# Ledger of designs, part 19: VH-VL binders against Protein disulfide-isomerase A5 (PDIA5)

Target 1, 129 residues: Protein disulfide-isomerase A5 (PDIA5), of Homo sapiens (Human) (q14554r378to506)
Amino acid sequence: WMQNPEAPPPPEPTWEEQQTSVLHLVGDNFRETLKKKKHTLVMFYAPWCPHCKKVIPHFTATADAFKDDRKIACAAVDCVKDKNQDLCQQEAVKGYPTFHYYHYGKFAEKYDSDRTELGFTNYIRALRE
Short names: E, the ipSAE of ESMFold2; O, the ipSAE of OpenDDE; V2, 0.75 times the mean of E and O plus 0.25 times the DockQ between their complexes.

## First folded at step 5 (VH-VL)

Design s18 (from g09 with heavy chain E104L; framework fv_cilgavimab; at its last look DockQ between E and O 0.03; V2 from the best seeds 0.00; counts 0 for: pae E 14.9 > 2, placed apart)
Fold by OpenDDE, look of step 6:
Structure s18 (fold): chain C 129 residues (1-129), chain A 121 residues (1-121), chain B 112 residues (1-112)
Amino acid sequence: as target 1 above (129 residues)
Amino acid sequence: EVQLVESGGGLVKPGGSLRLSCAASGFTFSDAWMSWVRQAPGKGLEWVGRIKSETDGGTTDYAAPVKGRFTISRDDSKNTLYLQMNSLKTEDTAVYYCTTDTYLIYGFDYWGQGTLVTVSS
Amino acid sequence: DIVMTQSPDSLAVSLGERATINCKSSQSVLYSSNNKNYLAWYQQKPGQPPKLLMYWASTRESGVPDRFSGSGSGAEFTLTISSLQAEDVAIYYCQQYYSTPTFGGGTKVEIK
C-alpha cells in the first residue's frame, strides 16, 4: 500500500570528480606540478566549508578562463584528505579557504583579495604582465 | 629532480681561455634564468654573471671583475649553459657553480656541484 | 654595488641553543612596489655547493626545517636557528638580489 520511497538521488559529484580545468593536487605531486607552471593559484580548501563551497564556482570559472594558457594554472588541494594534511601544514594553511600564489613552484604570496571570478581573473592577468 | 652538472674546469695559464658547460635537466631550461657563481678556495661566494631566458630577452649581465673577458651563452636545444672565459687571471681561480636564477626573485635555488678552474703559471 | 656585511665571522653555539647571524646591506633591498625584501640566505657544508635556505628575507625554501627563520627589513636582516643541531654546522651566506647580486662574507657556525 505504501509507495516505496524513491531511492535517494545519487550523491552530487565532488569538485574533484567534476570535469573542470582546476588541477586537483595531492601531497605527492604538488611541488612537481607547480614547478611546471609559471603562475599557479592554489586553493586550499575543505569540502565541508561553507565559504569554500561559495568560492569554488568562481575559482573553477577562473581556471576555465585560463585553460588555454600553458603557463598558468589554477589548482586545488583538499586539506581534509589524509594524504594532504602534511602538505597543508607545510604550506602554513591555517584556515579555509586559503589561496596561495606560486611562481615556478615557489611560494610568492598569499592571495587575500576579492574571492570572485573577476577578482581571481584580474589577479592572474596582472601576473602575466 | 633538478640536476645541474658543470664541466670543463681544469688548469690553465694566465692569459689563457677556457669554456665551461652546465648540463641541465629536470626542469624547463628554456624558461629559466641562469647564473654562474664562483668561489675561490677558502673564500666566499661571488656572482659572475647571468643570462635571461630567450622569452625575457636573452640578455646577459656580468660582474665588474669579469666584464669584457667572460661571456655567458646558452643552447636551449641542448639544455646547456656556457661560460666562455678569456684572458684568465690568477684571481679567477675558483670553483664555478651553475645556478638557476628564477627571475632574480627567489635567489639561486638550485646549484650544481661545481667545476674547479685553476689559473696558474 | 650593494655591499653585504655579515656578523659574526664565526659563531660557536652549544647543541640545542639559539644561533643568530646578522646581515647588513649598504642600501635597502626592500622593493617598495611589492614590499618584498630581495634577500636570501644560504647554507654551505664542506665540500658541497650552497643550499638556498631563505628567500625574500623570511620565506623558507621547501624542505628547510622550522628551526630556521629569517627576519628583518630594509638593510638589516637576521637568520636564526632556534635550536642548533649537529647537521647545521656550516657556513651561512646572505645575498641580496635587489640589484646586481652580491653576497655577504659568510658566517661559520660551529658546535661549542
Scores: ipSAE 0.339, ipTM 0.804, lowest interface PAE 1.8, mean pLDDT 93
Fold by ESMFold2, look of step 6:
Structure s18 (fold): chain C 129 residues (1-129), chain A 121 residues (1-121), chain B 112 residues (1-112)
Amino acid sequence: as target 1 above (129 residues)
Amino acid sequence: EVQLVESGGGLVKPGGSLRLSCAASGFTFSDAWMSWVRQAPGKGLEWVGRIKSETDGGTTDYAAPVKGRFTISRDDSKNTLYLQMNSLKTEDTAVYYCTTDTYLIYGFDYWGQGTLVTVSS
Amino acid sequence: DIVMTQSPDSLAVSLGERATINCKSSQSVLYSSNNKNYLAWYQQKPGQPPKLLMYWASTRESGVPDRFSGSGSGAEFTLTISSLQAEDVAIYYCQQYYSTPTFGGGTKVEIK
């Protein structure tokens, strides 16, 4: 594991800066944003975590696959930001990445299957009526 | 309510072996990273090692003094963390705590009551 | 490994007065990408396991009284108890989690 992470800011944009279909949420807007969606799959992550970095392309592609369905959101929360500390504690996030499914903003279950685009998309399709 | 209960401590002679258990409840154990931390009598705290969740690869990491002698494992179906201690030395005498390990978020947020391991001739 | 040094080793403080505990790390525990100090504080009362008090140097764990505050950045940190109460008699440990976890040697806080 990366026990002494170094942090030169890369010249490349962060995941949040990349303007994808992923909804990047903060503690201030998490609850209200999720209330407006029938189905939200949330990735709680740390940007330098190797397991998170591996999953980010898969989760991003999943968000894009459902971008035209207004009832579905794929969202992400950076748990190491100051403004998200209370949220990640309230949601009992103990490791990264963690994936939660919310139904109209209420926690429904943890997603613990394949962390691939196919795994995520199959799960979300099964949630559609 | 989060609970962590260690067991398996006792008296062992140098060179012996002992297995500790930590029974967990009140949280989703299979999502959690877990650590062992020890405290020699009258001394400070020392991290022993950690095990990641299976979804994060299930790998282990150890402090230098115990590497090669101690093995951490987990059984998610029983919500139980284990510490196998081999080739014990008198320097391993301590109370052993299991903890939830949030790595780069909050440090060690929940602790058990500990179990005493005494290694003496 | 990052060496954590606490001072003083013990501290006697009158009831209601301020207690100040210092912690130094042998290298910075500030991660510049997110501007977080990976430093935690623990309280250990007699006969009990340690309890997490603070993380990210200055963020209180849920249920920790407001009289506990943390400050500092980089390699030097302070835990302050603004008005010591009888139940605050304990040993306090700092701990870095920037890399391989290491703890300070502890500071015993007593009523004078």
Scores: ipSAE 0.000, ipTM 0.565, lowest interface PAE 14.9, mean pLDDT 87
Fold by ESMFold2-Fast, scan of step 5:
Structure s18 (fold): chain C 129 residues (1-129), chain A 121 residues (1-121), chain B 112 residues (1-112)
Amino acid sequence: as target 1 above (129 residues)
Amino acid sequence: EVQLVESGGGLVKPGGSLRLSCAASGFTFSDAWMSWVRQAPGKGLEWVGRIKSETDGGTTDYAAPVKGRFTISRDDSKNTLYLQMNSLKTEDTAVYYCTTDTYLIYGFDYWGQGTLVTVSS
Amino acid sequence: DIVMTQSPDSLAVSLGERATINCKSSQSVLYSSNNKNYLAWYQQKPGQPPKLLMYWASTRESGVPDRFSGSGSGAEFTLTISSLQAEDVAIYYCQQYYSTPTFGGGTKVEIK
């Protein structure tokens, strides 16, 4: 019989390819982008990291919850990309995931609470206005 | 690099007027709340007043000793903060600092070098 | 206005020893929604502007050495310099920014 050549299945879509409200940043646009947002929670990650994979749906849900608030952004930086290695070093990222809160682009604190949608949304909703 | 540079200080007689300027660079000035803080020679720090960003209403607040005499304004097109000082008194003698007022997080995170205002006869 | 009181007015400490500065507010400066204390610490050296050391009572500003630490909550706060260095000679101010900003009277730290 005539059969089409078998090909391996396409790779799973990356987080960046998933059409979410998460703002995916690189070294070239990180500083400029953060300066335009009153509040940004940034997740520094590596795509291969199991702990990162577990948190991604929670962080994505958080970004989606705040997508209509012009003052708030949830952003992610892939520290494995060559173009992001200097940025992740400058931001003192020592492991994955690491979460930082920035106010108009200035570092305020490391987020060390629950890595869940509830944890992230409670943190953001508690910011003083 | 964030920089705040004050100017306009000098010697003025009681009852006189003086306008201070603060030139800002290295950050988005229009998003920032700005304050003036003063320090009398050999004394501690005293907040003078603040001006909010236009996004947050552009309103001003003043410490009781200067209310009605001092006016804070800003020109976002020039990245410049102003302090108009009227009806000056000897107790207004101080170094006047321009500061970024990030009240939600840091307090006063960036400071200028200051400009000296001396009120004497 | 919230009144800020610092103690002591001056402190002499040997190099390498611990310096402890206290700050008391007349009202709580704890914002209950985020559990942050709206209290900052500043360092001022002669002829220089104040420099932010600490915000949210215990969060160290970028570039500030680990020997500086802040503690306390509500209305009573402490700044600790664990191993005093020569460059730490300065006047230290606490400041609340929970409401209309007010400063403590300052504490002069000098080498014994």
Scores: ipSAE 0.661, ipTM 0.882, lowest interface PAE 1.8, mean pLDDT 93
ESMFold2 (binder alone), look of step 6: mean pLDDT 93; pTM 0.943

Design s25 (from g09 with heavy chain Y106F; framework fv_cilgavimab)
Fold by ESMFold2-Fast, scan of step 5:
Structure s25 (fold): chain C 129 residues (1-129), chain A 121 residues (1-121), chain B 112 residues (1-112)
Amino acid sequence: as target 1 above (129 residues)
Amino acid sequence: EVQLVESGGGLVKPGGSLRLSCAASGFTFSDAWMSWVRQAPGKGLEWVGRIKSETDGGTTDYAAPVKGRFTISRDDSKNTLYLQMNSLKTEDTAVYYCTTDTYEIFGFDYWGQGTLVTVSS
Amino acid sequence: DIVMTQSPDSLAVSLGERATINCKSSQSVLYSSNNKNYLAWYQQKPGQPPKLLMYWASTRESGVPDRFSGSGSGAEFTLTISSLQAEDVAIYYCQQYYSTPTFGGGTKVEIK
């Protein structure tokens, strides 16, 4: 049947609900997952944040570009979820988006360059010397 | 917390052999590249060699002064790193440190307390 | 091998004053593709193993006080302690990891 005309349309799929190469992590699996990859770039975000919404397509495209490289991952953490609040505090996330580079699970630096697919891709390629 | 504990040091005569061990805990040892760094009494630091994780090929590299005499190995089931030292010379006298070798990013980020090797007659 | 040279060999600094240590490499340790200098700084206190202070020339290791700062690029580097504390008495080493690892000769920092 047709839904009631006054009822809201179905909500748009969340980033986590989309079929992408981005690894969506939570506090329970963050450390274990990161230590399995030589290089991980992590985006800490809030779904409501306009700056995050603009970056998501670029970050997703970057993840897709490296999907076949077993040593590289692009991961995301939703800091608004209750289960992730301790993780985002422990990782010193003070705003959204925040990007951290981890080497075999160890924090190396905050990524503060261009928030574009080209910027992310160039950063990751340079790490793989 | 990360801990590295060296053992096996002692007094040995020139031409002798000695094997050092490094017991690791507090991190996933099997994923880590490991190095040995030495320090002669009152002198500076000198890199000895490294071993990569088995995932990255488990290969070894050595500094020129020890190449052909020293062998680095690991036992991931025991979380232990080894340094087999053969044909020891008086100039090998030093405190030997076990360290995690994240040199591509961090340099040597964790160190053990060291074990003294004295090569003397 | 890349040769690392530190200066001075030793310096005496009063508590609260600035300490400056220099490190020179015989070749550039800057990787142009990522604009990172593959240079680390270590602190070694008497009877203790070295401790990593800084990597990529200017990035502080977790837990290192902000009075420690690294600067420089290419072949010339500086470690600065902005306000020397008693616990900072130590020997400091620079190290390149651009190629086969090599260390500087060390700089002893003492209280004046």
Scores: ipSAE 0.432, ipTM 0.834, lowest interface PAE 3.3, mean pLDDT 91

Design s28 (from g09 with light chain T59Y; framework fv_cilgavimab)
Fold by ESMFold2-Fast, scan of step 5:
Structure s28 (fold): chain C 129 residues (1-129), chain A 121 residues (1-121), chain B 112 residues (1-112)
Amino acid sequence: as target 1 above (129 residues)
Amino acid sequence: EVQLVESGGGLVKPGGSLRLSCAASGFTFSDAWMSWVRQAPGKGLEWVGRIKSETDGGTTDYAAPVKGRFTISRDDSKNTLYLQMNSLKTEDTAVYYCTTDTYEIYGFDYWGQGTLVTVSS
Amino acid sequence: DIVMTQSPDSLAVSLGERATINCKSSQSVLYSSNNKNYLAWYQQKPGQPPKLLMYWASYRESGVPDRFSGSGSGAEFTLTISSLQAEDVAIYYCQQYYSTPTFGGGTKVEIK
């Protein structure tokens, strides 16, 4: 009478595993990737952070809304990964989530407005061409 | 690091022509808007003109004093910016700076060392 | 073209004291859609090219010491050096990039 327990349901896909328009960046490709986009809004996050978890759907929806605009990108950096620790320190990330706007890879300002799809979309649409 | 190196300056007679070059390195030149800014000896800064990136159409704009006489061009395959100066006047005597033109945010964020153009008879 | 006027033409300040430079534009350089002032400040030391100090009127360029601050909105702007250091002796220029770029006449900062 041996029971083989049912395999647990697969774990929820990580943000990086989801098929979205968000550019998931690491220390090795961060600078190179940002330099080729006129406007990039970057979310620095930790997967365990509750504030990050509730923003992820909004940020993802924003990225998907701008996916066909070659000049615009929404990117994310997981600051918990060992390979990203130097990057997050260099970018002066003090907490999660942190949002930075970059112009062709150069830091311009922190985004500190509403952490909603509407807030992010309005910010991006207000950028001077 | 970002570097801009101007060359081609020198002494020219009024009515003459001269071509300046600016060799760029350390950034994606093809994505950058570029400007020329000049400074007459002992005087302030004066914008000469700009050229947009090829991505943004590669169009040019000029300050009124040089419009019709100066032409800005770029060769993205060589990471080089040019300023063709025709019908030179004594008032064009200045150090000419090559600069990146981040118009939407920073203004002129990187500058070369400059090259001196002297227009004298 | 937008005309930029700086005052004073020259300023002598003791080490450690505050230096204040004013810049006025003939038209507003505030872009209403993003509420940013398209005004920059540059520092030029003898024999050197200008160096960007401030963008969007009050945003400090990377590497610029926090004793430099920019303020103002619309058509009137100020650059402040809170505690003048010897290396701050230079000519300072304001520049609008709201439209066709124009520079102020410059303000020479020197030590008393």
Scores: ipSAE 0.555, ipTM 0.862, lowest interface PAE 2.5, mean pLDDT 92

Design v03 (framework fv_cilgavimab)
Fold by ESMFold2-Fast, scan of step 5:
Structure v03 (fold): chain C 129 residues (1-129), chain A 122 residues (1-122), chain B 112 residues (1-112)
Amino acid sequence: as target 1 above (129 residues)
Amino acid sequence: EVQLVESGGGLVKPGGSLRLSCAASGFTFSDAWMSWVRQAPGKGLEWVGRIKSETDGGTTDYAAPVKGRFTISRDDSKNTLYLQMNSLKTEDTAVYYCTTDTYEGIYGFDYWGQGTLVTVSS
Amino acid sequence: DIVMTQSPDSLAVSLGERATINCKSSQSVLYSSNNKNYLAWYQQKPGQPPKLLMYWASTRESGVPDRFSGSGSGAEFTLTISSLQAEDVAIYYCQQYYSTPTFGGGTKVEIK
């Protein structure tokens, strides 16, 4: 409950370590997880990327807004992890962040609109019309 | 990894009946619309019919040539699709493919089995 | 039923050259509510099931090489293979899923 004064402060929690509604996926579970959800918006990112860091709060808020909708998921893939490199290459990720929409696990389109909670939320709501 | 495996094909006489099965794995079968598509030897593709997911009402639709003779059903507990074929005619001779008919038909037929041959002859 | 007509019935193209396949529907397959064309393209090699290449007329299925492209809208569609490879020898089918699904008659692509 008190920091050891001789030790450095603990590192900031990673996005994966934060308690959010974002589904953090890896190569081993990506395909199977996406097939179980009608609509999944996936953010491919790198933890070091400043553009990714700015979007993370907006994407997280979007995921939390849809947490009670069983057919909708907001998922993220860390493309810097060794075990995710093949996945990110297969999904044609050429920069960070990259956003893809999948319908029952099928790539439908790249999301290129506003990287804000409002932009993401409006996009997802339109998919359910 | 999605797999569809058809079985039950064979030789049958005109007027006979046959039941085809399709074992599905690697996806949430209960959420998927499923179709049967056939291909007569050396000819093109012909849609036979579909069954919607339970969440979409589980209803069936059939192509005109098979309506009233063929019945599509599913057993979500076994991840299995069925095609009951009655009053078979020589023109029903074809390879029958099991295929995923994507949710609401948005993507076309994205996964196919290897097919099972049905031959109707005397 | 919507009738799908493909042309040509067969096409011989040299390796590395462009192959173009046409598909016409008897009525529009453009869904006004979402502005999507409910048209797919399939590749079928001898002894194999059809493989989905393209959906919504121009969206390439995952794993399909970028030399395959789809174009068109409404009732007239084209599948283009920009630089034909040996493994592209197959029969290609267009298919509408705007209403009760129907397929074109197929176009056989061969090497000259």
Scores: ipSAE 0.000, ipTM 0.527, lowest interface PAE 16.9, mean pLDDT 87

Design v06 (framework fv_cilgavimab)
Fold by ESMFold2-Fast, scan of step 5:
Structure v06 (fold): chain C 129 residues (1-129), chain A 123 residues (1-123), chain B 112 residues (1-112)
Amino acid sequence: as target 1 above (129 residues)
Amino acid sequence: EVQLVESGGGLVKPGGSLRLSCAASGFTFSDAWMSWVRQAPGKGLEWVGRIKSETDGGTTDYAAPVKGRFTISRDDSKNTLYLQMNSLKTEDTAVYYCTTDTYGEFYYGFDYWGQGTLVTVSS
Amino acid sequence: DIVMTQSPDSLAVSLGERATINCKSSQSVLYSSNNKNYLAWYQQKPGQPPKLLMYWASTRESGVPDRFSGSGSGAEFTLTISSLQAEDVAIYYCQQYYSTPTFGGGTKVEIK
C-alpha cells in the first residue's frame, strides 16, 4: 500500500486573483462602473485562450500606468463565467480577446490595434487630446 | 443604480414662475450633460433645453418656445439640475423630465430619465 | 428645426408578428466626420418615462432585446420588432440629435 508521494502544487492565481489596477467586472456591476469613468478600455476574454494569455501582461501594465488617473480605467470581463454570458452576448463579443472602448459607459468603438502596452497606452493618451 | 428625481411641479397661474429640481445619483453628475424634456398630457415629447458639463463650457441651449423665459442651471456640489420657468403660459402645461444627455463630443441620445413632475398652468 | 415624421400613427400587431415603424427626417442626420446617424429610438409605456432603445440609428442600448433592430441612414429610418411580445405594447418615438433635438410624433403599438 503506497502513500501519495506529494501534494499537488496550488493552482496558479487567476488574473482576477492578482492584485493589479485592472478592474475585473461582472454583469451586475459592468454598466454602473463604466458610467463613473470618462474613458474605459475593456478586455473581454476567456482564461483558456492563448491569445488572451499573451495580452494579459500588456493590458495589466497599461492599467497600472493609468492607475492614478481618475478619468481612465482598464477593465476585464471573463466571458466564460456563467454570470457574464449575457453581458458578453449583449456586447457582441464574438471571439477572445475583444477590446471595446466605452465613453462614460457608452460603447464608442472596438479597439483593433496592437495588443501591446505601447499600443494600448498610445490609444488611451490619444483619447485625452 | 442611476436615479433622477424631479420635484417642484404644481399648479401655477399664467404669467407665474416655478422652479423645478432634479436630484441625480449613481453616476458622475459633474461630467454629464443634462437636458429637460416635457410632455403635454396625451401628447408627444418636446425637448426644452440642455446644460453642458463645466468641463465642456457649462453652456445652455433652449428650444425656441421657451427661450428667454426658461433658465437651466446646475449645482455640481449637490448633484442637482434646475429649471427656472418664468412668464408661464397654458401651453407650458406638461410633465417635465430631466434626462442625461451627451457626454462631451459623443451623442448617445437621452440615456436616463426621471419619473417626471407635472406642471399645470391654468386659470 | 429638423422635423421628424413617424408613420403609422398607430399599429395593431398580433403576438409573435413583425412590427415596423418608420421615421423620416426633413434633412440628413448623418454626420460625415464619423459616419454616424444621430438618430435614437425610445419606448414609452403608460405612466412611465421614455426608455432609450437605440442610438446611432442601429446600436441597441444595453439590456434591449435583440428582437428590436434599427436600420436606415441619412433621412429615412426604421425600427423593427421582429416578434412582438405583450410587454412591447407602448408608444415609440424617434429623435434626432444632429442639431437641436426634435422628436417624431410617436407610433402607438398595440396587440391585435
Scores: ipSAE 0.000, ipTM 0.638, lowest interface PAE 11.5, mean pLDDT 88

Design v07 (framework fv_cilgavimab)
Fold by ESMFold2-Fast, scan of step 5:
Structure v07 (fold): chain C 129 residues (1-129), chain A 123 residues (1-123), chain B 112 residues (1-112)
Amino acid sequence: as target 1 above (129 residues)
Amino acid sequence: EVQLVESGGGLVKPGGSLRLSCAASGFTFSDAWMSWVRQAPGKGLEWVGRIKSETDGGTTDYAAPVKGRFTISRDDSKNTLYLQMNSLKTEDTAVYYCTTEVYDSGLYAFDYWGQGTLVTVSS
Amino acid sequence: DIVMTQSPDSLAVSLGERATINCKSSQSVLYSSNNKNYLAWYQQKPGQPPKLLMYWASTRESGVPDRFSGSGSGAEFTLTISSLQAEDVAIYYCQQYYSTPTFGGGTKVEIK
């Protein structure tokens, strides 16, 4: 009759810990990774940001939709991490979320359209034409 | 063994045109990003332009001095890179090298070079 | 446009002695986020095309002897040949690939 209290329930997985097609990048691998992809849409975010939390499912669904396309990547950078603060400052991230499109690693434009799966998907599809 | 063999160089008058070819062998040409680099006699190296692989978009980039006058193209079925040079100037006189860009990095660093072909622009 | 400046223009070194070539960029070619210097070194022997010696400032290309070493960071770089051999007589060029590629003016290394 030993008491064997149940372990507390596991914490909810972070975005980086979820099984998704989003490429979670850090300062150390950002440039190298982007140079290898023809088209990369990058979401700069903070985990605590309510606006970011609402977009995450849409951005994840977009990444998953393009997972089999070797020329397309949807990537994310956590700007709260100490090691990413220089990167987010250099990329002129003024708030969260911020979306940038890179062509073979070169900054091409800021994405300021709808923050929905449909909006992101239409934008990426247009890049192929 | 990687080999790059340039041809098509020669003497042309100012305002003339010339087409250089680079025959590639010993590697998967279709995967390679290719560049042209030139060297005026007794002078240093100057990048001319690049072309990406067709699978990576096949886009071209050019150095400012040649933009609008030179065109880079490739024929993957023949493993051949081309440089079409129009409106040639005396300043274009140089040995032109065909080069591969470092594989796996997509960088403007050049790991393999041909022997070069001399282009002389003189009246 | 990043300007690359090499010094000296020419260098005479005795066999077995150390040769040191300097390269300065007008702007930093270090990308702080990945901690990489976008700098390469080339060797060009008379009548031959250039040969890649070094990239990422200090990474030797395959087949390059270990007497060649690269050092430096940001805007100041050095190529060192620890013990000069006869076959090392050449012109050496640094090159940045942080932006549109540009080369230094070259340093001619000769035997004393």
Scores: ipSAE 0.000, ipTM 0.511, lowest interface PAE 19.4, mean pLDDT 86

